# Ledger of designs, part 34: VH-VL binders against Uncharacterized protein ycf53 (ycf53)

Target 1, 237 residues: Uncharacterized protein ycf53 (ycf53), of Cyanidium caldarium (Red alga) (o19887)
Amino acid sequence: MNRIRFISLILNLDSCDSNIQEYSRLAYVHDLNKLMDENFVSLLLIILKLAKNSKRLQPTYHNVYLFNLLKSYALSEIDGYVLGHFSRGFVNTLMHYKNAQYETLESLLSANNFFEANKFTQQILLELAGEQSKQRNWMYFTDVHSINHQSVSDLNHLWELYSQGNFGFSIQKRIWISVNKNWKKFWKKIGWINSNSKWLKYPGEFMWAVNAPPGHLPLFNQLRGVYVLEFIFDYYL
Below, E stands for the ipSAE of ESMFold2; O stands for the ipSAE of OpenDDE; V2 stands for 0.75 times the mean of E and O plus 0.25 times the DockQ between their complexes.

## First folded at step 17 (VH-VL; framework fv_amivantamab_arm2)

Design y2 (from w5 with heavy chain Y109H; at its last look DockQ between E and O 0.76; V2 from the best seeds 0.75)
Fold by ESMFold2, look of step 17:
Structure y2 (fold): chain C 237 residues (1-237), chain A 120 residues (1-120), chain B 107 residues (1-107)
Amino acid sequence: as target 1 above (237 residues)
Amino acid sequence: QVQLVQSGAEVKKPGASVKVSCETSGYTFTSYGISWVRQAPGHGLEWMGWISAYFGDTNYAQKLQGRVTMTTDTSTSTAYMELRSLRSDDTAVYYCARDEWFSESDFDHWGQGTLVTVSS
Amino acid sequence: DIQMTQSPSSVSASVGDRVTITCRASQGISSWLAWFQHKPGKAPKLLIYSASSLQSGVPSRFSGSGSGTDFTLTISSLQPEDFATYYCQQYNRYPLTFGQGTRLEIK
């Protein structure tokens, strides 16, 4: 029964109208691990192959997690299929992203290397903001206007999918709105400042794992004011 | 050319206060923070605290809580560190250093140091 | 607070020697450790960050290694300008703390 429910989630039920929010970010992992054996793994691979061939497969929290779980089993058939059909990454392949940097970002996220994924996200944003931002190694407030809307959406999508919906600018925006756009309450809720309202020490006091507070990642430097992040929230999401 | 220039040496009596300045140039002052580090004669380096130039938020070493105040003046791109209720073991060279919150390589630029001598 | 302990406290060496300085943290700090060179009358100078990354403009004879609690700074072929005091510094969490220093002196 639970296997059937999980299979239906993998097959790209409409995420806005689906039961995805019915599962907590960690609860479905517990259910899925109880379901797994070699026969079910083989069945899930077959279902994934069929779904991909139909061109109806769209990445979701559940099928991204499934794909990474299948890869972790290190079976020769799985490794061969991944190499043959998903060498650019699962989401990149399905979404046909044009920017080669998103392949690297996806690889880091799929490996749960959130520290390097965060650094690479900042590098991508700087390059999207233009040559002066890249040379300076930080984004001046007016540079944000140069960033392509779709590029921000794609970055956010990867973060959402590989964090089980816990991370991404969209999650941060939701939390920011939920505290009536109060920046200090927002920073505290996403865990950038502590209970005494003191900024955490980068990088060691930040959490580089999926169990961090919702919206914790990606980081965005607030020492230069709130304008850039506010603009991203208001106009790009 | 990033530059941090500190105020000159000072001689103070116990119980007095001292305010050391750190005037910056060659970068956007409000885009970085400033840390203060001191070295007593014959001793190693000791971190005193940090201030954000943009927000003015501070984080002080617990040992110095209640005696230290760090401030900035964005119109002159200058950071200040005031140490009150001075005692003889506060005799040290005081340094300012540039501090970027999202950096693995902070303290990339330092002031030249300010000797503060506390004696009767 | 995280205590940083350096060894040795001082070392006497000749030009051309290989010198190794160690630093031990009282608890795990991952790779969030920097090395500084400090000469009398000058400001400290950043040499190594993130345990092993060489700061721009620092000669390649300097290298760093380690993670967790045990870290090493190595100078592969000592030059006359390398005689100074060397400090490790953790930035894993506040308060930032330095080792007590290692003086590197001529013979």
Scores: ipSAE 0.656, ipTM 0.848, lowest interface PAE 1.4, mean pLDDT 85
Fold by OpenDDE, look of step 17:
Structure y2 (fold): chain C 237 residues (1-237), chain A 120 residues (1-120), chain B 107 residues (1-107)
Amino acid sequence: as target 1 above (237 residues)
Amino acid sequence: QVQLVQSGAEVKKPGASVKVSCETSGYTFTSYGISWVRQAPGHGLEWMGWISAYFGDTNYAQKLQGRVTMTTDTSTSTAYMELRSLRSDDTAVYYCARDEWFSESDFDHWGQGTLVTVSS
Amino acid sequence: DIQMTQSPSSVSASVGDRVTITCRASQGISSWLAWFQHKPGKAPKLLIYSASSLQSGVPSRFSGSGSGTDFTLTISSLQPEDFATYYCQQYNRYPLTFGQGTRLEIK
């Protein structure tokens, strides 16, 4: 992938996400960041504006990354545009999410604050599950079905987009299935337990960055049972 | 109310084993873990290890690997700590404590302690 | 392993005094530090968690501060029942480790 291809993705002229391995994509995205210059940034902003105006701008991994990259330059023109058109967040704006909590979550994810994003995700789920879950600060597996399907989908989508496809319930489920739904193998693969099958210490031994293993986040406390996560996998994904 | 009640004092000879119990009540046993901490005379607190009541998964201090075994009985909501090949420097008061692992406020409840004396 | 070093090892103070105990971690532990009070013949008692959060039922004269590697426990006005040994504990990474303790004795 090069600059031209990146531009084509923004314009929805090409879709390569399905053809690029997750780790390779992350590495590429990181390298692409090093190739940015002022002229290209200006061009990308123009393209972003045009895409937005033509309603062709989609919340893809690349577009989310581009948006965050543009924001990182802290140019007045970019800031003004973002404030005027994406004040609720890039994805929230494009997807028309109605829950204000998702704006907060997106803000955390966009800042690569995965630790707080994880905590906040748990809170969101409790609230979505109902007042009883919220009050006891614990979700029972029987509460999972009370959560709106679209809410879980949107939550998952935010995690995937801001992790470049590395995190989210769907990623976790895929990995879970790949190990024949063996929880111990699953936990090992996503890095919740070490090679000796010992649980890592929360939170310091967990990785709160995009370079964590696929499916590493969001983190669920499964030491009280696996059924909540299982039900999320089976019912919503 | 949450309570952790430990077994009584033990006197053992070097080379023997001791098994201390910690009976819990007032909360869902399987929703938490148990950590064990000891204090030798004239020394500070030492973390020994942790066990998940739900799965029985354990994590022991490295210095105790091979000599310590932590177990739980969910039917009685009781945690056990066995220490083998006892030596004089194992003489200490042993504590169990509730440890949620994922909580920011672990060790919020403790047993009363069990004195284990190792002497020839 | 993360080493926890408390200062001082012992301190003599009078009722009403302001007492400060420090704890230093050998590496960053964010805010995952707890303070315990321990009296002879009794179980340790949790005073502070997450470096600065007061455990329920603990008097407000106790407070904790700090992040990263340097932490402080403060007793604003020492009471007779506060004479004990105090321990800091990191619970950021295994193995969990305690400071060597600070013995607070009456002057």
Scores: ipSAE 0.837, ipTM 0.931, lowest interface PAE 0.5, mean pLDDT 92
ESMFold2 (binder alone), look of step 17: mean pLDDT 91; pTM 0.931

Design y3 (from w5 with heavy chain G33T; at its last look DockQ between E and O 0.93; V2 from the best seeds 0.77)
Fold by OpenDDE, look of step 17:
Structure y3 (fold): chain C 237 residues (1-237), chain A 120 residues (1-120), chain B 107 residues (1-107)
Amino acid sequence: as target 1 above (237 residues)
Amino acid sequence: QVQLVQSGAEVKKPGASVKVSCETSGYTFTSYTISWVRQAPGHGLEWMGWISAYFGDTNYAQKLQGRVTMTTDTSTSTAYMELRSLRSDDTAVYYCARDEWFSESDFDYWGQGTLVTVSS
Amino acid sequence: DIQMTQSPSSVSASVGDRVTITCRASQGISSWLAWFQHKPGKAPKLLIYSASSLQSGVPSRFSGSGSGTDFTLTISSLQPEDFATYYCQQYNRYPLTFGQGTRLEIK
């Protein structure tokens, strides 16, 4: 990838490229890092500002990564801009999510803290499912229907964006369908059970990084039943 | 309240089999797993494996592979651990414990233990 | 397998004493370590999980610390009911493994 192409992605001029980059996301990340120098960072900041002001900035995999990359430089100008324009989070700001908890989730995801993001996701779902679920600290499959459709979509979107398309309910569903909705095959493919069909030890044997298998996160306790996840797949995605 | 009640002490000869039961109450049986741990006299605690009450999936310690079988009966909320081809070094107190796969804390409730003595 | 090594194997102490038990893992286990108390004729009792989280109902005089490979259980002021054998357990990876135990005896 060259700098011109990267700029075009930021400006959302090549929307079709998002699909291509999904398959080589690690290589993409590596290439982006190579393109980054002080001059280019300054240019990217200018472009980001212009895109934001013209309302052309979109929450894409590339833009999310770029935003985080820019933040990692810890330049006063960048920090000031972020504080002034994206204090709620990059995606939260652009998408206007209503649930304040999504700001916390985005913060965790942006920090690549997938373990805590996963835990927090479970808490969010319980709360969305209703007071009874929250009190039980347990969501029944019948409670799934109480969750607002947009809420699940937003959760999924955050996971997808910050995982470069590797994680999220939609990814899980896609994989689930690809194995003809066979749960055992599904669990094996997403890495919840090993090649011998034995469950991994939570949390130590699970991968809490973007290099985990597609669909690896977020986790659900399947040993209590599959219906919660199934209902999420069927009704909200 | 959560309770795990195990079967009584057993005396077996070498080569025999023993089946220990663990009856549970006070919680949804199928929502948790049951782990088994044993302690031989003068030794420490040894993890034997666990079973999912919902699916029946198991994970056994490699040392016991082929000799141990864990099962559950959902109708009675009871877990069973069978150990075959008993030998003297299987003499131990065997414990069942409530466990949860998706948890940062394990073994929050235990049975009272079952002494299994293997002697000729 | 991950080997867990406790130190000391035994310790004599008096009521009111501060007692410290250490546990070392043969490899990094993050914070996935638990401490158990075990008395003769009784079931083991979970005291600490996630290296430093106190199990519900456990007295505050018990505390855990550590991460990676080195962990510590501390009893700030020993009580008569605390004389027992203590075990550390890693649950980072299967198989789950315990330390050899530390017997806490009355001095």
Scores: ipSAE 0.851, ipTM 0.946, lowest interface PAE 0.5, mean pLDDT 92
Fold by ESMFold2, look of step 17:
Structure y3 (fold): chain C 237 residues (1-237), chain A 120 residues (1-120), chain B 107 residues (1-107)
Amino acid sequence: as target 1 above (237 residues)
Amino acid sequence: QVQLVQSGAEVKKPGASVKVSCETSGYTFTSYTISWVRQAPGHGLEWMGWISAYFGDTNYAQKLQGRVTMTTDTSTSTAYMELRSLRSDDTAVYYCARDEWFSESDFDYWGQGTLVTVSS
Amino acid sequence: DIQMTQSPSSVSASVGDRVTITCRASQGISSWLAWFQHKPGKAPKLLIYSASSLQSGVPSRFSGSGSGTDFTLTISSLQPEDFATYYCQQYNRYPLTFGQGTRLEIK
């Protein structure tokens, strides 16, 4: 029933002032499933092809969510289109990210596999920080200077887009600033410590789903001090 | 090579306190946590809690809350566990063990154990 | 608190035997379970983590399986140095809890 709106949202032509995931869960998830028939899917894929070829299509919270929803129908026509035009991932394809590891990260995020996406994010950061950080399997505080702004920005962009703005370093930074850079208040707001101010047990006590507290993911080990994350917030975002 | 060396055996009376040390070497002390685990005679292993070496943050088992204090001395890379108001059922071998907060493995290195005997 | 129930309490076996030890959690713990070997007068040693991942330096005759609530440690061909007490331990959430142990003895 709302096919025109679906097209407008996936093309980023219809702005809304609500979280699209919340909206789809409350009002439209069942209705969106009923929109899909062979003819609408074919039309939608043609429209997406034209938008991609014009290079005007940019990834947004809405169209990442809707594209991922479209993939979930598992229609052979959609699968063929994805393999032919978005094999590197929707966001990677549109943004031309240069780090091939971001294809794997996007695949994990698009599958809502936040646990593995978090682990892979830590691996990416260690490799960006240099060979010594990779060998130790943790980042010494001076190693953070070897990371660059664009790499962090791209990493954050994937987390933001696949979580409807709920995850990523950017939302973590905003929350950190909102509590006057008070680390304990920050950790409590993002759900890394509980109501008794006790650190959660990794991995089982963390929430690996989009309904986690804002800023909950990606995780960053604070028991080695706050310098690395603070540097990322201050200089790479 | 990673090594955790604990203080020697102790004999205490009920109502007293005991403080066990765990001196570490071969790794960056402030990058890990230290857990304390005990084994009473005829019983299995019991987790007591842990301490973060960097912040001194702790998480104690509820059973021991109010009776246990864990501390660290970063200048000597040493963790301490103090148990107060000792009871006869606190007789146990006390172990320190290293853990990594964001690791899928637990307790990769252990101290040799410290026998604490609480006798009337 | 998550209770860990281990079975059997003891096993008598010969060198070369295949031995299995089971561990059940009182609630789901996904795969966040470890197995330890403990000999009297010595520190416990980590054998298996994440239910099935072999710790570095542990012989391949040790293996683990299971997820959710039911877990198994298997020693495929028992060696003389394997006689010890074995513990499972959950790390899904605090407090961390251990099974009561399984004593493996020479027949």
Scores: ipSAE 0.582, ipTM 0.811, lowest interface PAE 1.9, mean pLDDT 86
ESMFold2 (binder alone), look of step 17: mean pLDDT 92; pTM 0.932

Design y4 (from w5 with heavy chain G33D; at its last look DockQ between E and O 0.62; V2 from the best seeds 0.00; counts 0 for: pae O 5.0 > 2)
Fold by OpenDDE, look of step 17:
Structure y4 (fold): chain C 237 residues (1-237), chain A 120 residues (1-120), chain B 107 residues (1-107)
Amino acid sequence: as target 1 above (237 residues)
Amino acid sequence: QVQLVQSGAEVKKPGASVKVSCETSGYTFTSYDISWVRQAPGHGLEWMGWISAYFGDTNYAQKLQGRVTMTTDTSTSTAYMELRSLRSDDTAVYYCARDEWFSESDFDYWGQGTLVTVSS
Amino acid sequence: DIQMTQSPSSVSASVGDRVTITCRASQGISSWLAWFQHKPGKAPKLLIYSASSLQSGVPSRFSGSGSGTDFTLTISSLQPEDFATYYCQQYNRYPLTFGQGTRLEIK
């Protein structure tokens, strides 16, 4: 990975994101970090501004990561730009999400607060499923069809982008399919049960970082049935 | 208000079985799990396991595997804990408690406890 | 299994005193620790969760602190109703485990 290639990705001149293996994404992120210095940060900010102004800026894994890296430098110019142009969040702004709760979710995800992001995701789903689900603090599988398709897609998109493709419903579905829809194998592969097929204890035994197994997040209580997640897989992805 | 009310004290002989009930009210029964904890005289609290009131799946402490069975009756919002092959060291006060998988504050409500005495 | 060790096993104090109870885990449990109060013939009562979060309805004189392996429960000004046995509990790993308890007695 070199700086020219990275710039090309930011400008969406190639489709490298689709070619990156899932297990190599973290290594790729590490390489990107090595490219960052003060001069390059300044250049990247300029490129970001140009990309946005030309409407060429897309919510890709690279651009989300770049945006967060830029923010981490806490420069006045960057802060001012973010406040002026991405106050709702990077992805929320580019995708024009309408639900204000997604701004909160993105804030949590951008801060790598996956624990709170997971909790908040459950709350969002309950609310989307309807008042009855919200009141009983539990979503039945029969409630899944009440959720707007775009809402689920948007939730999934946020999780994927901020996890560099490691988390989200679509990732979970892919893994589920890869094990021939065997739930026990699925749970084991995504790290919800241990090698002895015992359920992990929430929250301490779950991993709340991007280095967790693919599909590890968001969580669903499978001891209360698999149909909620199954229905999400079948109808919304 | 949330309440968990347990059945009365039991006296059993070694080798017998005991079944303790925990009747719940004040909340949606199937929205939470039920955990069981016991305390032997002069000892601390010991986690026994939990059951999903919605689906019926259970997770038992390894020490009690094969001897304990937890069940629920959704029609009466009641949880049951059966302990078989009782021994003297099973003498304890048994508690049920409300539990939630996604909660940071498990065991927020408890039953009053049920004394089970195992003696010859 | 994660072993939880409380200190002291018993403590005598007077009304108005500041009381501290410690709990040590045999391995790191992050902040996944709860404190319970238990009185004879009564159900245990949750006081603190996530090491430092006060359960709803619990008096503000109770507080929890710590992370990793060392935790502390503090009663800033002991009240007559606070004489009881206190337990720490880890919920970082199965099986859930409790400390041996700290009996708080009147001096």
Scores: ipSAE 0.028, ipTM 0.588, lowest interface PAE 5.0, mean pLDDT 87
Fold by ESMFold2, look of step 17:
Structure y4 (fold): chain C 237 residues (1-237), chain A 120 residues (1-120), chain B 107 residues (1-107)
Amino acid sequence: as target 1 above (237 residues)
Amino acid sequence: QVQLVQSGAEVKKPGASVKVSCETSGYTFTSYDISWVRQAPGHGLEWMGWISAYFGDTNYAQKLQGRVTMTTDTSTSTAYMELRSLRSDDTAVYYCARDEWFSESDFDYWGQGTLVTVSS
Amino acid sequence: DIQMTQSPSSVSASVGDRVTITCRASQGISSWLAWFQHKPGKAPKLLIYSASSLQSGVPSRFSGSGSGTDFTLTISSLQPEDFATYYCQQYNRYPLTFGQGTRLEIK
């Protein structure tokens, strides 16, 4: 049954939703590592290849995690060839993202390198905001209007998928709304300020792991004003 | 060209207060923070705290909580640090330094320093 | 608070010498350590950040290494302008703390 459930999750046949309650289901998937053997891994990889070729496969919290798990069990030439179909990255391959920088971001996220993924996300946003923002190495509030909707959506999607729904602008927006758009309550909930309402010291006091508070990453500098992040939440998400 | 220019040396009596200014130029004042660091004679550097120029939020070293106030004036691009209830061990050179919350490096530009002498 | 302890407290050296200064944190600070140079009558100057990254405009004879609790600043060939006091500084967490300093003096 557990193997059948595993196949259902990797093929998106389960009725799971991408809300907060689905995060607890991902915790149960973490225990499935004990059930893997070489034959089951090979079967899963063959099924995944067939699903990709049929164009029915879409990335989810579950199958991104499972794909990374399967990569750790690639024990044969056949497994290597199946994994090779995703050389640009699992999500990039399935979604056909146009921005080549998203391959690098996905690589960092899949390796759980959230510190570098956060830095690279800031770099991507500056480049999307235009040449002036790139040259200054920071964004005026008016520059945010230059960023297209799809680019923000794609960026957020990568963060959501590789954090089991714990990170991304979308979860930050959800939390921000849950506190009636009160910025101090929001910053406390996502762990950017401590219980004394003091800003944490970058980078050492931030958590660079999936077990950080929901919405903790990516970071966005609020000490230059809240309007850029607010615009992203209201307009691009 | 980024510059931080501080007010001149001061001599104070114990129990008085001092307010040191730090006038900035060559960058957008509200886009960065200002930290204050001091050095007593024969001692090393001691971080005192910082202030956000945009929001006016502060973070003070616990040892100085209740005695220090940091402020800014955006119209003159100037940061201020006031230290109250002065003691002889507050004799030091006081520096302002530019800081940024999301920087991997701290204190990229410094003021020239302001000597404050507390006679006891 | 994280205490930063430098060694040695002072060094007497000649132009051309290789000099090493060590810094120990009282608890782990990952790589979040900076090195500053401080000359009398001048503001401190940032040399190294993130333990080993050289600040722009700093000569390549300066290098930093270490992680966790133990860190080293090295000057590979001492120049006349390098005589100063050197400080390590952790920025792993508030409050930011500095080592007590190492005076580098001419022999």
Scores: ipSAE 0.557, ipTM 0.807, lowest interface PAE 2.1, mean pLDDT 85
ESMFold2 (binder alone), look of step 17: mean pLDDT 92; pTM 0.931

